# VHH binders against NADPH-dependent diflavin oxidoreductase 1 (ATR3): the designs that were tried, part 28

Target 1, 247 residues: NADPH-dependent diflavin oxidoreductase 1 (ATR3), of Arabidopsis thaliana (Mouse-ear cress) (q6nps8r221to467)
Amino acid sequence: KPDCFLKMTRNEVLTKAESTKDVRHFEFQFVSSTIEYEVGDVVELLPSQNSSVVDAFIERCGLDPESFITVGPRETENSSFSEEMITQIPIKLKTFVELTMDVTSASPRRYFFEIMSFYATAEHEKERLQYFASPEGRDDLYNYNQKERRSILEVLEDFPSVQIPFDWLVQLVPPLKPRAFSISSSPLAHPAAVHLTVSIVSWITPYKRTRKGLCSSWLASLAPEQEVNIPVWFHKGSLPAPSQSLP
Key: E = the ipSAE of ESMFold2; O = the ipSAE of OpenDDE; V2 = 0.75 times the mean of E and O plus 0.25 times the DockQ between their complexes.

## First folded at step 20 (VHH; framework vhh_7nfr_2)

Design t2 (from r6 with F109M S111V; at its last look DockQ between E and O 0.71; V2 from the best seeds 0.00; counts 0 for: pae E 2.2 > 2)
Fold by ESMFold2, look of step 20:
Structure t2 (fold): chain B 247 residues (1-247), chain A 122 residues (1-122)
Amino acid sequence: as target 1 above (247 residues)
Amino acid sequence: QVQLQESGGGLVQPGGSLRLSCAASGFTFEDYAMHWVRQAPGEGREWVSDISYSGGRTYYADSVKGRFTIARDNVKNTLYLLMDSLKSDDTAVYYCAKEGDYWDSPYGMDVWGQGTQVTVSS
């Protein structure tokens, strides 16, 4: 239930071609409906995940991307008969993963490694996962996982004997989250438009892997002629705490 | 709500020492890596150090290796930065930050303190 949709109308590089920095000016127009905003307001955009990575995740987990699943609210044990009837809404598994599960830009937590250990059939994998989940192994887990910014797919590929049921994956894979940006346009100067100035983030991990920020890199990859509708939410005020940037 | 409060900044002479503290609340402190980041006048933020969940793994920027020590006390939910052999170019606002699960930046920090000023007189 986004507030509305935007589509990109301009993607302009602001930094020099030989620069190590990449800063872009993006322009968007509203699709169908509009939201009133003011200078300094914040827009949140839901990024798209790479379809090849989503497909690889689904294949690695032994799942059928075309199957349908049903998601409904969980009733408490104390629920009364006065509660409203719940509507079942079936959704294709691939669509659910694409929109709700961050398989590309978030690292799993310690509990995910504990659950993996129960589903490992290779003894050396089970022992290593149990170590990572233990108090003694927690600092080594940090070095392996979070410091390297390993994705859930990368972790699963390192432990090929593990097959986790989809119900566990839904509970444990970090949710895909929108990213917030400060609006640089004024509705007076640019009616029905939203402008953003965005730094495209990239870095190298200790094992020399190149990582890129999901949303900024995805926005940079869009062409203005593409008809991609971006789900967005508007908030009054300033941006959340700033992201870390380094020279 | 997650809160981080730095303290211990101040004015020191070159070659002096200082200890920064960061009191953490609103989350299970021992489940997260913690960072120190500084910002010198007129410059961008510079990562200084980070520390693993139990404190067994520590990492430092080259500019501070051998002079600064990061530590944590998981009983008191407090992060520390012990600074020795301070130089004028260590003058900055020092921030503590909590690591998050998402990597939208090199360190993936989701909550920051307000910072504490360290000034090294020249």
Scores: ipSAE 0.497, ipTM 0.807, lowest interface PAE 2.2, mean pLDDT 84
Fold by OpenDDE, look of step 20:
Structure t2 (fold): chain B 247 residues (1-247), chain A 122 residues (1-122)
Amino acid sequence: as target 1 above (247 residues)
Amino acid sequence: QVQLQESGGGLVQPGGSLRLSCAASGFTFEDYAMHWVRQAPGEGREWVSDISYSGGRTYYADSVKGRFTIARDNVKNTLYLLMDSLKSDDTAVYYCAKEGDYWDSPYGMDVWGQGTQVTVSS
């Protein structure tokens, strides 16, 4: 369960337009309860996934986004829902995917390819998946999957004959994780507010694909007018707190 | 507990050579790609090299290509960096890092060692 919810009140670019870097200043206000923190403490934010990507994933898997599901307890540190809530309350499938399954920023593991091979109906796809799952194919899998940072959806799209049951997908797809950022503000200087200085993550893959960090790029895309509630968790920083004289 | 420990750093003259080692523990070493990253004084961290699971694929930053060689011994759970033709600009703390599964950075590293100092000076 999140400690509280934040909403963005400011999205400011700090870098020059000519710069290859995109660094931004974000300001947030507490929507629910106010949490005490110090400069240098860490806040973890649960990012939202691109709705179109989630929709595409659901469609690719032959699932009904409007269907309701009930799930048993699973080991997850990143859900916006408590284990109890997940167990007791039916949830829309799309909502479940959005909040718990990282179909956007996590590359599948070798085991995912192994399981895919069991659910492939096209022989050539099955053989390729078996190869990727084998010791002999591990380095090729590295180039195909890790170096290109392929998502679950992208991999599934490359193997159209593969149909994995949803109960397996829930186990195989990496959980959506909150992302940690150092708090750059002081509650003394900015009551009921949280400031973050964030470098927006973006890079080019060997095959010239643009990849972006899920949370940083999502934050960059947010406008204060949208009033998006963001689930967050607070943690103490590892560095000593600055003197009280420093804002 | 997942742990990485670098060694082999030191002082060397320009044109000299060093071999760094990284001892890994607490995880199945052969199941993860590994990286070397360095940080010069006053500078940010710079990716140096990475190596695939069995060592069959290696990649290098342009700044070290042709001079550095990354290798691994999966039996010994050890990552290596052979550094030849060292330059003053190679002076930095060198870190070994384990690759993760998420797109939080270009290289998706989730575990880091404490680093070893490499100083290239005449």
Scores: ipSAE 0.639, ipTM 0.862, lowest interface PAE 0.7, mean pLDDT 91
ESMFold2 (binder alone), look of step 20: mean pLDDT 84; pTM 0.851

Design t3 (from r6 with K98R; at its last look DockQ between E and O 0.46; V2 from the best seeds 0.52)
Fold by ESMFold2, look of step 20:
Structure t3 (fold): chain B 247 residues (1-247), chain A 122 residues (1-122)
Amino acid sequence: as target 1 above (247 residues)
Amino acid sequence: QVQLQESGGGLVQPGGSLRLSCAASGFTFEDYAMHWVRQAPGEGREWVSDISYSGGRTYYADSVKGRFTIARDNVKNTLYLLMDSLKSDDTAVYYCAREGDYWDSPYGFDSWGQGTQVTVSS
């Protein structure tokens, strides 16, 4: 499904030690194959989620990480599913969550809170979730959830009586998505390599919670000696993410 | 397909006022928080303001607080930025942006308009 895999060969801090910014130079080499790219192209990398957080999610939901599941397309009215999804092979639940469900960084949407309300067994939790899902509670939901950048796991931990079936979780949890970076290397100068210059994103929410960008923080945590194969996709140049300019 | 179209930019004198509009289509507008972001020549993009789903909560960058007002009309699917007391450092392209759910940046935008130019000159 990915175009190829990359392995990190260099992780160098570019900013000075006294700086409050953290900008890194990363170098990667191709694993077993190469993809031709041009100056100005974009690479998308699929980040790894923190394994202990994934384990906490699975435990919080009362699921068996070693069970095998098959996720097929749901039949819907006048819907067509891609042929590529028809041939999915059974996979361990933990592996599926790690690769496909963003439980660590993405925020749930309002409909998730509505579904949570149907599966809450504590009355005060059910009432709070119904409020969040209602028109009169929607702005308070924004302040609680989106403005604080809460993850799926954080929301579930705030409502401990809620037990959602896995089938609902698969439908409602945002998918883990690749993140795009502009390639800073020239393939003529570095034919077997991909170089990136990445700002490591960190910020404080209104209620003083520290947040870090999933992919940038994960990349910063990798060491060149680690044998981590990173799934990647190459694209013709696209707009980079907006620069952060907030104090 | 999500579409965001800004309008209302132009040339204005310092101390003047403008109203920017952003017409939204291709999605359920009231289900999303909306933002204004600007980019001055030669600079990175700077967050300006955001507004909650129903408009009951608004937030502003310190540089524009007290001068700009964000508003939305969920019946007309339109986002607004009312700019008063404009200064030369407000000169920028102003973008309407839809907030997504992924936080690799502090604002997690998943859709952008093409922008409208605001120029403040004496």
Scores: ipSAE 0.600, ipTM 0.837, lowest interface PAE 1.6, mean pLDDT 85
Fold by OpenDDE, look of step 20:
Structure t3 (fold): chain B 247 residues (1-247), chain A 122 residues (1-122)
Amino acid sequence: as target 1 above (247 residues)
Amino acid sequence: QVQLQESGGGLVQPGGSLRLSCAASGFTFEDYAMHWVRQAPGEGREWVSDISYSGGRTYYADSVKGRFTIARDNVKNTLYLLMDSLKSDDTAVYYCAREGDYWDSPYGFDSWGQGTQVTVSS
């Protein structure tokens, strides 16, 4: 479970309007319990996914967003729900997808394509999926999937004859993970507040698609007036060296 | 444990050539796409090149196209970067990085080497 919840109180652009980069200063306040931290500590934020994309995913998969589900323990440590919470209380399917399944940004693994091939009813789709899942097709899969940063939804949309049971989807879809940021504020200077300096991630794919980082772009889109509660986790130490977005 | 170790960096004159190597261990090398990323002094990290699983697909930043060549030997678990016609602007620490699942890293890289210094100066 989260250590606490934050809400945004400030969203300020630090870069000039003519700049190709978007760097922002975010301020948050504690909504629940206040956690002790130091400058340079790391806070992990669980981002929210675009609701329209989640809806589209649910619809594409032939699922009822209002249905209640119970799920077993996940072997992933970065779930918004503790294993115990998941097993104890029925949850709406839509809520489950929103909080635990990355259907917006994460690209599927090769194994996802393999499983898709088993659930394809169109022969030409099945053959293509088998090819992507094969050793011979791996480099083409890289170009199709990883380089373009195709989401789970986008891949499923490309193969309309594929219908995967929800039980499999829960296992196959990458889990939604919190994103780590270095805290730029001092609790001495700013009591009961957390400041972040965040570069908004955006890039163009080889096929000229605009891709955005899930969490950074989500944060950028937030307004303090919305009073969105953000689940967070605090960690000691420094953030690992940043990686570049893949062009 | 996943390990990446870069080597081959050094001091070279403009127009010179270098060959960087990245030794990989602790994982099935052929199951991962690999990248080179560099960081110049006072600058952020810059993506340089990537290569697919078998090496059948390669991509380059515009700044290095035609000059650099990325390659891999899956038998030796080694990633290479051949750098020709080096320029002063190529001066940087060069890192090899493993492209993991986006689930492991929101930025696509889940493992980094320690880097090797490349200095291009007359």
Scores: ipSAE 0.490, ipTM 0.789, lowest interface PAE 0.9, mean pLDDT 89
ESMFold2 (binder alone), look of step 20: mean pLDDT 82; pTM 0.830

Design t4 (from r6 with D31Y; at its last look DockQ between E and O 0.02; V2 from the best seeds 0.00; counts 0 for: pae E 3.1 > 2, placed apart)
Fold by OpenDDE, look of step 20:
Structure t4 (fold): chain B 247 residues (1-247), chain A 122 residues (1-122)
Amino acid sequence: as target 1 above (247 residues)
Amino acid sequence: QVQLQESGGGLVQPGGSLRLSCAASGFTFEYYAMHWVRQAPGEGREWVSDISYSGGRTYYADSVKGRFTIARDNVKNTLYLLMDSLKSDDTAVYYCAKEGDYWDSPYGFDSWGQGTQVTVSS
């Protein structure tokens, strides 16, 4: 489970309007329990995925978002679930996907394409998937998938004849991971608050698509008024803490 | 030979709407993602939107998100762009573009239409 929950209280752009970079100052407050930290420590935030994309994924996979599921951890080469993410009680499928499966940002691995090929009903799709999964198709797969940063959903949308059972999807889809940020605030200066300085990640793909970092862009889109609770984990930083005399 | 032909452009007032169409031929339309790209006067080409093979996935530039809708009819081999709440900044030549196959190098668009002019002015 998360160490605690944070809510955003400030979202400020630090860069000039004419800048190509978007760097922001975020302030958060503790909403559950206060965790002691030092300047330079790391906080991991679990981002929220776009709900429309999640819905699209669920629909694409022929799943019922309102169905209840119980999923136990399985050791696979593609997924590792922490005990914190293990749900032993029934949970709605949609909630499970939202919280545990990165269907919006992470690119699938080669093995995903291999499994897709087994569940493809259209011959031309099957052939392409087999090629992607082959040694001969390695470079093309890289260009198609990793270089373009195609998401799980995007890949599935490219191969509409593929229907993968959910139990396989749980194993194949990269897990949603918290993202680590260095804490820029001092608890001495800002009691019960956490500040982050975050560069909003974006890039242009070979096909001229704008891609954005899941967590940074999500944070950027948040408004304090929304009062979104963010699950977080704290870790000690590797750098020595500044002296208490420093602001 | 791949052919893309845009239509539907014109003069519209701010806040108005247009629907662009792109007729595709010379390739298996349903096997390729399609894009809209625009070029404003004196500026470079700007990616606007794309749609997946089946139409299940769409993407939009931030500048048009919430206002534009990309769609396709794979039976008619036609790509569409529904443009609502048009702004002066939307004035540009709009191009239909075919996404290249994964064999293509360099990666990107391998075919373009001639474009259709969209002018948003009072």
Scores: ipSAE 0.321, ipTM 0.716, lowest interface PAE 1.5, mean pLDDT 89
Fold by ESMFold2, look of step 20:
Structure t4 (fold): chain B 247 residues (1-247), chain A 122 residues (1-122)
Amino acid sequence: as target 1 above (247 residues)
Amino acid sequence: QVQLQESGGGLVQPGGSLRLSCAASGFTFEYYAMHWVRQAPGEGREWVSDISYSGGRTYYADSVKGRFTIARDNVKNTLYLLMDSLKSDDTAVYYCAKEGDYWDSPYGFDSWGQGTQVTVSS
């Protein structure tokens, strides 16, 4: 499904140590195949999630990370490319979560709280989840969840009596999405290479939680010797237009 | 297709007032928090205010607290910014923004309007 894979070859901090901003220069090489691009074109990278958070999610849900799962076909009138992966070949559960389920950087949707309420066994948790799912509670849900940028794991930990079946989790956890960056290199000057200049952004929520952009902070954490293959997609940019991600 | 259309900007004297509107279409308006963001000439974008799904929770940047009021009408699918006691520092293009599902930046917006110019000058 990806156009190709990239491997990081350089991670250089551009900002001074005393700065509150963190801007990096990243260099990548193609793995196996190359894609023609122009400077200013856009590359989308599928980020890797913090492995300790993925492991905590799997443990919280009572799952075996080494088990194998299969995903059955789901066909509608309009075929989609995501169904191209329906070979019934099992994949390791941890790999599935790491690649497809955003457990670290997306907040659960409102419907998730309704489903949680049906699976809560502690009365005070059920009542609070029912409140959040109600019209009367939806603004308080915004304050609790979206304004604080809570992740799926954080919400599940706040409601420990909730045990949601894995089939529901696959439907309800937001999918992991690629993130878009403008390419700063020229293939003329740097054949078979892709360079990015990326701001590493973090912020503090109203309740003093530190949050980080998933993809930029993950890229900053990589070292060139790690040999991580990054799935990527290339998109042509217009000459004057800035890069854009999906909405 | 999400569409956001701002209006109500203009030229105003310091201490004056303006009411900005943003007409929204192409999505279920009441399911999303909405934001106002501004951009002064030559500057980056600055978050101004946001409002929860039904309007019961509102938040403001320190620079506008006590002077600006955000509101929404979920029947008319319209977002508002009531601006009082305007200062020259408030001169900017003001954008209506729809909150997205993913947090790759502090504000998590996935859609923006074209903006409306507010100029505060003697």
Scores: ipSAE 0.378, ipTM 0.752, lowest interface PAE 3.1, mean pLDDT 83
ESMFold2 (binder alone), look of step 20: mean pLDDT 81; pTM 0.821

Design t5 (from r6 with D101E; at its last look DockQ between E and O 0.53; V2 from the best seeds 0.00; counts 0 for: pae E 2.02 > 2)
Fold by OpenDDE, look of step 20:
Structure t5 (fold): chain B 247 residues (1-247), chain A 122 residues (1-122)
Amino acid sequence: as target 1 above (247 residues)
Amino acid sequence: QVQLQESGGGLVQPGGSLRLSCAASGFTFEDYAMHWVRQAPGEGREWVSDISYSGGRTYYADSVKGRFTIARDNVKNTLYLLMDSLKSDDTAVYYCAKEGEYWDSPYGFDSWGQGTQVTVSS
């Protein structure tokens, strides 16, 4: 479970309007319990997924968003729900997808394509999926899937004859994970607040698709007036990992 | 646990060549694309190159195209970077990186090594 919840109180662009970069200063306040931290510590935020994408995914899979489900424990550490909570309390399917299944920012692995091939009814789709799942097709799969950063939804849309049962989807879809950010504020200077300096991630794929980082873009889209509660986890800071280059 | 260990860096004159290696362990090496990334002093980390699962697809930053060659040996669980015609601007710490699943960057790697220093100077 989250350590606490944060609410955004400030969303400020730090870069100039003419800049190709979008760097922002975010301020948050504690909604629930206050956690002690130091400058340089890490906070992990669970991002929200685009509702329209989640809806499209649910629809594509032939599921009822309003249906209630009970699921068994997942072998994942990063979830907004504890394993015990998931198993004990029925939850709406849409809510479950939103909070636990990354349908917007994770590319499926080869195994996903293999399983898709078993549930394809169109022969040409089945053959293509088998090819992607084969050793011979792996490098082509890299271009098709990883380099383009195709989502699970996009892949499923490319293969309309594929219908995967939900119990398989729960296992196959990568879990929604919180994203880590270094805290840029000091609790001494800013009591009961957390500040983040975040570079908003956006790039163009080889086929000229615009892709965005899930969490950074989501944060950028938030307004303080929305009063969104964000599940977070705190970790002690260590030497920062080398940052990835951004376009 | 994923482990990546770079080696092969050093001091070289402009126009010289180096061969970097990255020893990988803790995961099925052939199931992941691999990347090279570098960071020059005072600069951000720059993507250099990536290679697909079998090595059949390779990609390069414009700054290194025609000079660098990425390769891999899936039997030895090793990633390579052949660097020819080195320039002073190539001076950096070079990191080996494992590709992940999530869209947190355009290159999507989720693990990297400690890096190896490459210095190009006359």
Scores: ipSAE 0.765, ipTM 0.906, lowest interface PAE 0.5, mean pLDDT 91
Fold by ESMFold2, look of step 20:
Structure t5 (fold): chain B 247 residues (1-247), chain A 122 residues (1-122)
Amino acid sequence: as target 1 above (247 residues)
Amino acid sequence: QVQLQESGGGLVQPGGSLRLSCAASGFTFEDYAMHWVRQAPGEGREWVSDISYSGGRTYYADSVKGRFTIARDNVKNTLYLLMDSLKSDDTAVYYCAKEGEYWDSPYGFDSWGQGTQVTVSS
């Protein structure tokens, strides 16, 4: 559960229009709760994924976005007290994908391709996936997948005969994780506010596709009047990688 | 715990050669692509080169093509950068970096070494 929510109050481009770089100054205010922080502390923001891309993923996988699912810890203690402390609640499949599965900005692992091969019904797709999963095909997989920065959805679209059960998708799709930014404001100078200076990450792939980082480009797309509430976590500066320290 | 340790930097004359090494531990080295990145004084970081899992594919920034060679030894878990025809512009701290799954950072890496200084004397 997030520490609190922020809403954006300013989105200012700092770089000149002719520059190849896009650097933004963002200002946020707390929503309902205030967390004390110091300049140089880290805030993690959970990015929102494009809803139409999430819908495309769900449709591609043959899933019902309005169905309800129950997902709980796979490891439980042998004690009934531990089970009583863990509460599972049904959640819409679409909401689960939006919040937990990175379908837009992470590349699948090699094992994903191996599992895809078992669920391919077109022989040429199965053979290609088996090749990618093999020792002989690993370097070609790197060029196809990681170097091109293909997302889970893009890979699935390239192999249309593949239909992976949802249980496998939950295990194999990289989790959507918050992204960490250093806080540039002081609460003394800017009480109840958080300021960030963010470079919008973009690059051109070998096949001339423009890729953008999920969180930075999402932040750049927000307008202050939209009043979007952003879930955030605060950490003291110089913390370990956010994915390892996030509760 | 992932550990990357660069070595082999030093002072060299223009036109000279140098070999950098990066010892890797704490992960299955052959399962990850590896990168060299450099940072010159007062400048941002610049991607230099990367190499695929088995070493069969290598890629270079235009600024170093034809002069630098990336290599890996998956038995010794070591990444190399062989630098020839060094120029003053090559003066930088050189970092070894391990590929990550997520592309949100400028380099997309999840682990970095401490770096080794390369200085090309004028």
Scores: ipSAE 0.500, ipTM 0.801, lowest interface PAE 2.0, mean pLDDT 83
ESMFold2 (binder alone), look of step 20: mean pLDDT 81; pTM 0.811

